# Designs tried in a protein design chat: VHH binders against Twinfilin (twfA). Part 7

Target 1, 335 residues: Twinfilin (twfA), of Dictyostelium discoideum (Social amoeba) (q869t1)
Amino acid sequence: MSHSSGIPASQELISAFGSANTGDVRLIKVVIKNDELVVDQKLNVQSDFETDLELAHSVLQKDSPCYILYKKDDKSIELTGYNWIFMFFVPDNAKVREKMTYAATRGNLKRELGASHFVDEIYSSNMNDFSKKGYQQHKLHQESEAPLTMEEQQRNDEKEQGLFVGGGGSGMHVHGISFPVDSDASTAVSNFINKKFNYIELSVNVDDEKIIFSSSSNIDIEAISSKISSTEPSFHFFRYSHQHEGENLDSIIYIYSCPDGSNGTKSAPVRKRMLFSSSKANVEQLVTSHNVKIDLKLEINSPSEISEESIINELHPPKVEEKKAFSKPSRPGRK

## First folded at step 1 (VHH)

Design q11 (framework vhh_6qgx_2)
Fold by ESMFold2-Fast, scan of step 1:
Structure q11 (fold): chain B 335 residues (1-335), chain A 124 residues (1-124)
Amino acid sequence: as target 1 above (335 residues)
Amino acid sequence: QVQLVESGGGLVQAGGSLRLSCAASGFTFSDYAMAWFRRAPGKEREFVAAISWSGGSTFYTDSVKGRFTISRDHAKNTVSLQMNSLRPEDTAVYYCAADSLPEWLYEEASYDYWGQGTRVTVSA
């Protein structure tokens, strides 16, 4: 576990949450202001916790991300005070930087307040999910699907800054950064999809926050490692035409490379790595939006991790066959 | 706390030069995008120049291109704006701004850290 953003909770927020945990406050709206997590609003208990969820809906602003710490009516069995719901609203039209900052800060806020107080979590881009009806749908989905543990969710939160999870109706949506795409990059994607080139490289212009074109060519699989920078993050699409078990296959491989300096090469600055990581889903969608399936997604820290052998092993994992302890029984000769 | 302090403003004659400096505390400039904005009397705040965190790329509003130069001083942890061939219309309060992840380098709302401003008056 690490503090991903470094943005701390204010002492007022920590004190307000402590008081609310045994007091009359139903909800605390938390925002990031001057690089600190602060109390934006506090609303008192009006009715039961499901009915009061309309108060959570009422404090949302359509274009601004926020956290809502929402108090339940049941008390913790282990800790002093009540059980809480952690709510994270991240609207699609929020500024790219705000979405990134709030996603990166989510885990730190929970750690500073005590993650064990939060027995449920709602993450959504849709204001309607922060309502009594939204909560009822959330509970229905939790009952039908295998839940993540709180520890698993915290680990997932730390990795989700650039991820997109928008599966309809699930009640959990974490959106990655959506950058505009340069015309040359769009042309390169079209050329790849139309099979003019079997390889393209895309990048992010950090200053303009745009997805840009780097290169395109026709390569053999042996050349793929040499195309990837050892020092700069980058995105690669490769169409691997090959035979496997007598079939001719065209496998589309998506590679995200982010050198971390662990092998002695200099890494890119943290801000640059965060922007590239946050763009992974957006870059993926440039291909998948054309109804093209990606057969293999790879995230690497070094070009040396990519080889023909490693790609084949990922595309076509070895099959494990059942082993018998004894020889097959023969037909008994009977009269 | 992250703080920015501007200096170097003053009165100068048309055609003259001034060098503005922005000193940072609580962070290093190599980790932040830095920008200069200005507000002229009776006008809205306007973008002037920016230097990116990715490799020192520089950006300028059209009215100052070729006249102003933004730069970093790594030894002093400062960003500077060298203003040459000053015009009366450059008269404004100049603000230093910083952010680690600005949405757009040209947008005021993209910056979380701001200095208090330094006054530049260009006489005709």
Scores: ipSAE 0.000, ipTM 0.116, lowest interface PAE 17.4, mean pLDDT 76

Design q12 (framework vhh_6qgx_2)
Fold by ESMFold2-Fast, scan of step 1:
Structure q12 (fold): chain B 335 residues (1-335), chain A 125 residues (1-125)
Amino acid sequence: as target 1 above (335 residues)
Amino acid sequence: QVQLVESGGGLVQAGGSLRLSCAASGRTFDSYAMAWFRRAPGKEREFVAAISYSGDTTFYTDSVKGRFTISRDHAKNTVSLQMNSLRPEDTAVYYCAAGTYYSDLWDDESAYDYWGQGTRVTVSA
C-alpha cells in the first residue's frame, strides 16, 4: 500500500524475539544484512529496565543505523509476555542509502514481530537518547503531549513508512532523516540567527550527501524572487522586517523551491530533487534548533510564485471569514 | 546471489521500437527496486528508468519520458523496458540493476547492488 522496502525478518530473528519475550534477554540489536533483518547481538537482563538502558547505548555504533528491541519489566495485559520498546537509531553521518533502507523497513519489522508488543518507541539520531537519562527526557516529553489513539498511531506509522527519524529527547517533535551539515552552512545559519544577514541560501551537495552553503546577503523583499533558481532545487531563509497594523514585525520565512519541469522549464535530475525533498525537514531544524520560530513555510515550483504580495497575504491572511482553502503549491504548517 | 540477464537489444531504425527484458535469479525479487541505466559510446553510465519493488512508483529521465515504459512481473522475476519512438541518441549499452530498498536515490548507481552484463541497442538514422 505504501512505498517501503520488502526486506523480511529472518526466521532466526522471529524465533529469538519469541524466546526473548518470555526469557532472560533484555535487548536484541537488529541490523539489515543480505536483504534480511537479522540479530546482530543479544544482551541479557542485568538490572531493572531503566538501569539496563545503558546497555542499549553501549551497542550503538556512531556511523551505523540499527534497531534495538528493548524489553521492559512489565507484562502485557492483552498478549503473552513482556511489553517492549522499539528503538530506531539513525546517525547523521550514516550514508543516505542506509538511512533510507532502515527507515523504509521500520514498519515492516514491527508488523512481522507483532506491533502490539511495542508499547513505546524511541527514534533519534542522537546516541544520548538511548540511555537512562535520554529515556527520562522522553517520558517528560510524552507527558506534555496529548496521547494518540491506536487508530491515529497506526495511521501515523503507515504515513511515516519510508524516510523517518526523530522523537527522542526533550522537545524533539520533528520526523525525518538528518543529513550532515557543512561547517560553512552551520556558520551561515548562525549568522542568520544573529541577524548579520537577513537572507541565506542553502543547498545539497549530491556527491557528498551534505547540506551546504550557497549564499548570504541583506536583501529587500522585492529581490527574493531573483535569488531563486528556475531550474535547480534550493532552500532559502529570509527575515522579513515589516509593519502590520501598527506593529513592527520580524517574520522568518522558509522557502523550499523544487522546479519539476511541469511548466515546460528544465528541471534538475530526479536524484537531486529527491535528495532536496528528503532534506527539507532537516534544513528547517537547523533554524528551529536555535529556539527560533519560523513564521511562514512555503513550497514552490517556480520563482514567479514568490512576490511581496503573496508573502504578505500568507503571513497576514485577510480577516474575512472564508472556508479552509488549500492552494498549489502545497503550504507547510505556518507555525 | 542475484544474477541479472538482459535480452531484447539489437539494431533498429529511428522511430522504431524495442522491448528490453531483464530476468533475475537467485533471490526473492519482491524486495528489489529495479532500474535501467545506459552507457553511450565515449560517455559515462546514466539513469534511464526505475520501478519500485511494489511496482506502484516509476521514475524516468526527462529525455525518455513519454517514450519509454518500465514494468515488472513479480511472478516471473522480470523487469521490462518498452522503448518507443527511438532516436539515434538512444544508442547505448543498456544495463539492468537491482537494489534492496525503497529510495529517493532511484537514479543513483550506488543505490543498486546487482548489475547485468548489458545489452546493446543501436538506433540508425
Scores: ipSAE 0.000, ipTM 0.146, lowest interface PAE 14.6, mean pLDDT 76

Design q13 (framework vhh_6qgx_2)
Fold by ESMFold2-Fast, scan of step 1:
Structure q13 (fold): chain B 335 residues (1-335), chain A 123 residues (1-123)
Amino acid sequence: as target 1 above (335 residues)
Amino acid sequence: QVQLVESGGGLVQAGGSLRLSCAASGFTFSDYAMAWFRRAPGKEREFVAAISGSGDSTFYTDSVKGRFTISRDHAKNTVSLQMNSLRPEDTAVYYCAADFPYEGLDLSAYDYWGQGTRVTVSA
């Protein structure tokens, strides 16, 4: 295996990080220079870890990407030394080459320093997110979402994408989106899990970058197709209570709908469709984080693809094929 | 469903030229920077060239600057790499990549989504 950029950490950086893990250094600013990850700045502990977050803000340059290795005040449970936060600042107006190089090098940096040292990650294009107030907002978002770290969310998104696209290899990474969940959407998920409703619809507010609530009800399977928009992408969870081979089953069905305009109707813009597609894992985790298994995942382009017969055939195939992932994923293949 | 499909690779003599093309689908092409990377036998992937979403800004690694030209065609959703004055050292598999995230995301992610096209330059 290899990593995307191949840019190594300098021996000075590796040594500095090791020393900081048992010493007085609060943060290490890392930049790429002469095809090497190097120490740009080191700042010592001045106060508690939250108060010192203003130091992270102070070392940022508005137009230049960088990494900040930020030391917490609590110690690792399994490793020697402190817990760290991995910070990655990538401003929107940075040079395209620099954004690409830093994104491609992130994994190698974490691996060479020991990924287990980093218990939290902050990735942002906004300098204000690298501050005490920014960190508090970051924690609030984590508390309102499925109980996963940003790293766990990215890992799950990469794994989920692997189910849709051919082979994972060195230098091949797909990152999903983790959005805050609106309180109405979170309530709807709880009501679904507690069986108050057997159907809920969720959406994404593109402008606010939030998972939002659309509808909830108790429906028969015949009513599902009528609930799905023919023009807008959407997410649906349905609890299908039925009998199969003498067993009483409550099958949880997760449907991602992305109309493609093949019915002569106008489809949503490609950017919006990609945003929804990238949110599939985040939305899935709103249910699976309650330790609930999803029995069937469907990706459709038209409400007409959903029927009682099609669902039964996917849940209970006649032994020829097994349905394990969304039905429409396709890419030309990875090497 | 993002797809990147490369074409145009092949065998060429030193000093010759090749034009690589990458057909993109599944995203709003003009909103994203596009890039070419390459991997020589026994080596890691390296950056070659990039072009901004608008097409107004281009970036090159020093070893190809002045020899390679990256361009994009918004009407055809393609990015191209014109390679002139090829050297044996340019022998590699060339990959097309899109700079992804969407507007408003807090992470710049970069994926090598193309399958690659092979370029061999004989001495």
Scores: ipSAE 0.000, ipTM 0.152, lowest interface PAE 14.2, mean pLDDT 75

Design q14 (framework vhh_6qgx_2)
Fold by ESMFold2-Fast, scan of step 1:
Structure q14 (fold): chain B 335 residues (1-335), chain A 124 residues (1-124)
Amino acid sequence: as target 1 above (335 residues)
Amino acid sequence: QVQLVESGGGLVQAGGSLRLSCAASGRTFSYYDMAWFRRAPGKEREFVAAISGGGDSTFYTDSVKGRFTISRDHAKNTVSLQMNSLRPEDTAVYYCAAHDYTDWYLGDEEYDYWGQGTRVTVSA
């Protein structure tokens, strides 16, 4: 992830961290204020580092992101002073732009303070992870997590980012943004998976920054274009039952629509389009988390791009030449 | 307050490339959402591309997707628009715009600061 926000650490913060590295300070709470990373709170050593983790929990505000620089009791053999834990709290209910700002600034903060001082990181949306019990759970997970599982997660993330058919208007490069899901939307996904409906539409409430339910029904493929707004971005899941080469298939199609104003008048505001674009993977995961495979992912700018012919051509492309196996493109600096 | 100065416009043949740059003054550059708009002769100003102040998230109008790339350099307080595979219909005056850290809209009246523009002419 690129972490270039341009928001600098204040001189007070740099000085406070330097002094804390050999002094009596246990934690420094850091926030972004007036385009600068500043010291919000400093708390001194009270007990051992595990017991003092309750101090980290105590300075969190449930609705506000922050960084906590947390000093351990062990000393660095490579550098002067103590080893530190870099803590990054980003609650799910914080606004997307605030989450993005803190995520983009995280790397710059570590670099300005000296990344080698930080021997561990805790990144979580859950306040309980910033406690003695949370830290013990963190250590247990570090010891039990297999490298192959991490590699598989990275491959899955890369695949999800790059496998939409059609023009990707999404330039969201902040990973790990997950929107809360309304109960009606979760119910619609369950109804789709259980085959009560072969079509559902989901949306995003921009003010609440959550995934919401729009509609569900049983439709023929000919009706799908009429379900898609020509002015508003939207998400659609359709189970296409059809016959191909003598076999009966149920293909799951995921459509992300983001109208750009090409068909006439007004397009949605930039913030709304960015929020929808950034939630594509989260919406996809609502279906794939139930062990259901998506057979086709489409990104469109107009309902007119969707037809039975276009869907069949993407699911079953005409074979003019022998298909060659290609490696999935890897992200720069990954793999 | 921020001041924006565009550069990099010029005459280019269809299929060619140009890179536009916008220099912003001020220490608060990272909090401004930055966008490029264009105005062709006889048309209203239209949205081209945007990049967010916090997370460098990008957004493009359909007609330029895959051809144009918006980027920013926080160290230089600069936003750039790399324009590839240029078409005659891309001929316009291109404007850099900035909006403070709030809700972001496609309408040009939502942007608080504007440059004077740089002219791009694409010959057939």
Scores: ipSAE 0.000, ipTM 0.161, lowest interface PAE 16.4, mean pLDDT 75

Design q2 (framework vhh_6qgx_2)
Fold by ESMFold2-Fast, scan of step 1:
Structure q2 (fold): chain B 335 residues (1-335), chain A 124 residues (1-124)
Amino acid sequence: as target 1 above (335 residues)
Amino acid sequence: QVQLVESGGGLVQAGGSLRLSCAASGFTFDDYAMAWFRRAPGKEREFVAAISGSGGSTFYTDSVKGRFTISRDHAKNTVSLQMNSLRPEDTAVYYCAAEDYWLGLYDSSEYDYWGQGTRVTVSA
């Protein structure tokens, strides 16, 4: 499930946006309440879209992150209704976990409402950037930056969801969540790399915000599903020693497990799942920083998704071979 | 006019049990996550346990998992912490806290309302 937070848009929000897209609403302020994206405020069109940007400023709260869906005056060429600006306000003094959760939820909100409706995005920690003057500065800045392809922009959006760290500063993104690694966890990684153990499990202590050690052992592949919690997110490294086509191979498998309740099992809280998901790249780097290649990366929602057959099929995809009939025996010809 | 009033603290011997209660008033109780924090002599405030506004999710620090249970009573606007198998290191002033079930259950700075605290002393 990667960066999908599991924080859905409410049906009221989806309906309000649909109605606003062809109606008289200028802006919808969206907040996260009870692990759901909800409508906080709606304000109607009063003037042209640049002048009405003062309305966006008026709904901001100094210490609280929010999204503002802001309607332009021009209609979409490709879609029914108007073009929109996606605004994301993240004040420097906002709570660290709020900053992380809003950053990770931004992409999901855009997808549920239809990302194509949003022709522009404003992300800032400064209330003044959500104004007519701020918008004009934003446009000047966009014009001066090197153009990004749509694919590069989408990649940057995904990175921002996974790389955002709290602690102050709009646009302060690091390469993954940089939690300190507990000494026991570092020792476990070293023992895994040095082949003392063929299996290790790592976790995140959410209170201390650090990567911690859970377990290490030598296991057969049949035991791997039993090592993975059905209720808690977790990280696993397994060295799968096996033979394939006459060769002895040691394949390193990295598993990120994040039970989301979709299989009927109760899941961890959304914020804990987001924290673990944001850490998966940093946990991967604990192994790859030693010049060790990971042969297979798996993200799963349930231990039942892992089997020897599924692992072999991913490591060694079956080759489809066309069935050819044996050549018909040649008949000795008479000249 | 928001108030959180803790009760149930006291002196117990190691291995004993105590039940802390926090009575909440002045806000819509079901919309708020409730938590217990503690501060031991000479130490900083630490997270102990939290419960979501609906009561459907509970959170515990590792040192109390399996020993402490947090619960809420929606009819009484009360959150409770059942503390079993108490240890001398559980000695602290325990604080009830509330936040609007936004996020940040583990960080004390995320909580909007706080009680005055109730003292728990566990003798070896």
Scores: ipSAE 0.000, ipTM 0.118, lowest interface PAE 17.3, mean pLDDT 76

Design q3 (framework vhh_6qgx_2)
Fold by ESMFold2-Fast, scan of step 1:
Structure q3 (fold): chain B 335 residues (1-335), chain A 124 residues (1-124)
Amino acid sequence: as target 1 above (335 residues)
Amino acid sequence: QVQLVESGGGLVQAGGSLRLSCAASGRTFSSYDMAWFRRAPGKEREFVAAISWSGGYTFYTDSVKGRFTISRDHAKNTVSLQMNSLRPEDTAVYYCAADYEPFLDYTEDAYDYWGQGTRVTVSA
């Protein structure tokens, strides 16, 4: 399974890019209009390459996807003309159909203009990534090649998950196509935040590419493992009211479950599991965007991994650090 | 057209590490979503990891998540697979694949260009 569009570049766009490649144009903003890739704006060189990146920021519209073809100051040794950066802005607030159309057309645009002209790429839903500061962060990300320990790899995985919601790393490779939230799912999140229910379950409709509502209820912690499917991936939010060291606490727990078939049960298809996994940060954002802190985030592959003891141990770690086995790799993303 | 050449395979003991590299000829590399697949003796080819053309999306099969890391270097025209905590079941021929179509796909028929493969053997 792949997605592609038959949307061609206009002859005006092809001609404009050819002229810009040897001329004084710094950027070309490209949009899809009447099922054709067209020139929306052209801006001339004003200063050096990095300073002119503010021009890229200036042509963005917060709710509309676009491509920006951005010319560098260095010339290609092998090809006629300059080196370029391919920029793709895809805001979270854009219509799903529009986001999908632009994503599916990206490859055609690069093919028709000559992919070899583009020596770098920036893809983001955050307007600030299309700026001098954003580009400098992008460069730092590209230049980091140090071999990673398991701890460093876990930190990078956590950082990349944070980046998908745009809060933890504007200026790095962060966003792609995110799923919109169904109205029933938004209502469930509001009901959870307002304490009408202490538990909600959300899912992803793979065909419609939407975050959808599954269930809501008031449960005790002993019931939580019974709510989680042993065969299908799912997302869960639970408000755990408990006492610890004389204090009454309301802890918010976010659980992502992705059964992998390792316990002998059938697992969901790889594509479905990957789409759910890539949605973890977006689902998290549905709660954190209300200025609500998540106290514990768990990734599991079996309901049996969830118990009151395991949750208490994660929320309130034991004061003694146990250094038992060191040469036995554990499965990633789980307690 | 892009040509893909894998390197870095070899024999390693369980718990060890290997870094596989895939080199693409020319500057068109940055336009492709890239993936690693593997084929164990007597089995079909299976997905291992993928990285989008921008580097903004990475995807892993569950059995390698947290042990393997896929990355790309646009300046060197390479995609790499860092494999840590290797297990005997990771023994396979590893293939680099490129897809110029938009969106990442995890099925082998979505990928237009393939390398010849590099052999990884993990002894117990």
Scores: ipSAE 0.000, ipTM 0.166, lowest interface PAE 14.3, mean pLDDT 75

Design q4 (framework vhh_6qgx_2)
Fold by ESMFold2-Fast, scan of step 1:
Structure q4 (fold): chain B 335 residues (1-335), chain A 123 residues (1-123)
Amino acid sequence: as target 1 above (335 residues)
Amino acid sequence: QVQLVESGGGLVQAGGSLRLSCAASGFTFSDYAMAWFRRAPGKEREFVAAITSSGDYTFYTDSVKGRFTISRDHAKNTVSLQMNSLRPEDTAVYYCAASYDWEYLSESGYDYWGQGTRVTVSA
């Protein structure tokens, strides 16, 4: 099972965290260096947990992603040592590739150090969220919503990073990653919204770090599978005009395709898959920002997963036929 | 505070040689690919040469292949460009640039830039 970039924690980092967990270190700043997770800085306890959060703010670099392992003052109920906060800073102006590498490595770092030590997580592109005031706002937000358990957060991290089995994989959502949109792509979205075309395909240009236009046309639902690449990830919007139960409907379908290399063929490169996955929400917003509702969202690994039948079944789940109030004897094989 | 400081520019006759140097500070030099770009009067900035973070691979634009050599010294946090068989067309301001990822040809792929050093090649 492939996990990520394969970037391991250094022995120094593992040792430093173990010592910090029972010692006097408040904070460990972790960066990726020479394809390894390493200790960049260690700061000792100076005051109480909340006051020392300003130390987390002080070690951030405006343009560089990093992880901060931040020690609380309370001890674990289940484990030896203290409870920790896992902090991931991902600035908007960092390179997309760097953001992807850190996002893909996040889950592995937690696993190697022992995920159960981390009772809270802060992910942000804003340096101010890594401060006493930022933490207080984080807590206020958690009070207004039911917080995810650490186990639930681990599951979400694994899904977001796209763990692979036989070349299959899923998306990644990283806080603070947004792509600028090329003018041709914006024009294609407008043409789709205004019903000039019932189908558009969008892509991502890695070099320019932009959402770009691939194609637009008017197609029948039977043609949609043929528009989707079997080797490269892609985004598709289709307006499915159809009749259901006597009503004429225009259903907006959003498809994210991420080929898995089934049958032993090569899958899309991991970096390209991660890039497309991290832009799913951004691409979705290109349509929803025009006050247009998406009726169906599909994530597929192969064009063969898309058919008229599969789309209708997702849009209009079959009604269950009512069972009789009493058992009926089977007919004797004559009808 | 990140800083890239270029040196070694000057006036040279066609067929001559110059060595440019770039001193890097404020970031982990060994994690970054390094490159040289140039801008001639009235033209846009163009790629000249790049070297990977490991130093194992080098890249050159076609017009300088075999004439220019890029190298790096991790102990000194420097990248150098040895320019031989210089031509009047090589006249430009030369910029040092640093990139965390390995894509070397795109100007947009570089995180940090120096102020530039001027190279003038007389006919």
Scores: ipSAE 0.000, ipTM 0.091, lowest interface PAE 19.5, mean pLDDT 77

Design q5 (framework vhh_6qgx_2)
Fold by ESMFold2-Fast, scan of step 1:
Structure q5 (fold): chain B 335 residues (1-335), chain A 125 residues (1-125)
Amino acid sequence: as target 1 above (335 residues)
Amino acid sequence: QVQLVESGGGLVQAGGSLRLSCAASGLTFDEYAMAWFRRAPGKEREFVAAISYSGGSTFYTDSVKGRFTISRDHAKNTVSLQMNSLRPEDTAVYYCAADSDFYWGSYEQSEYDYWGQGTRVTVSA
């Protein structure tokens, strides 16, 4: 089974797109919130589709990635409704984690909405490319290119996703990968499950393309932030023994950390960060394959996002809520 | 500066074998995915095989899969292509290429940062 980024389209987004495909909506701005693709904005038809491209420009935020589903004026030959343009804006100064997440989710969004609706695609880091003049430039460039085969188009899609994160295949990130596991890493997982240690750290040896062991110990929750590198991606399992509402609980916490830099130092190369991100499901399976349930999954980009308060808030929210995916901790940076 | 130097080309009869080598200098070899492309007379360059910068992943075009094997030697800064069961349609100039953008390389020749001058392989019927 494939397991892309794990970020599905909301039912509201699916319904909004369906309605827009036969209605008066010109564009739908889509963003990722709480590990879900959601409708951020909808704007109605004002003029012809080229003139209305200024509406697409108007909804962009200079530092934030987004998708824009942009409706043309011509109808589909193959499907009911209109032809659409799939727009993907990824500014250079956006956070690396956001760029990686949007790149990995792009293919799933198109598939869930029906890829055949999208007869054209604009991907750019430059806001001006999402304008009438930008579109005209895009069409001139396309007219000068030779037609692509299905395989070449698929490869270009993978390459476009790779451009945001650098080196390596976005296909591996989208569908996950199964790296071999070093024997020391397997031993560490076993020791964690058998309660010899309440904390272990695993890594990826990028050169050997293997999941490897970094450290194991018994720690208090106050020490967990100090175990996480501020510059290198890493995987952590922690068994948090605590009391809540009079009950003694042992909660298993899985943390994936992918720092984007701190205090003026640059983080690990984008290739390394991408390989770690694509391995997080494989690392998770090392624990869950022993029939052990993970109570909390956290994805962070800084050790400062981890605190006792943030972990308790995620484990025991004041509202009864279902958790379906890796979550960013509540109230990050409380130290 | 960066140089990729191919060797091992030549004339061989159908069903024969050749081993091509590419020596890389002037780059941090371990940071680059490596690939082989070929160009037959009157045709454009096409992808043959690629190997990730670690050597852990290899990729082949369908027409050579099972016959060709790509490998790399980090100590010698070389990438090699072992070509077995050669066919007349394998006749081409073979080019070594280096790509820092994708860890396993790319099918697209435009993605490669550095290229060798090529080595000629002729397979007779």
Scores: ipSAE 0.000, ipTM 0.151, lowest interface PAE 15.3, mean pLDDT 76

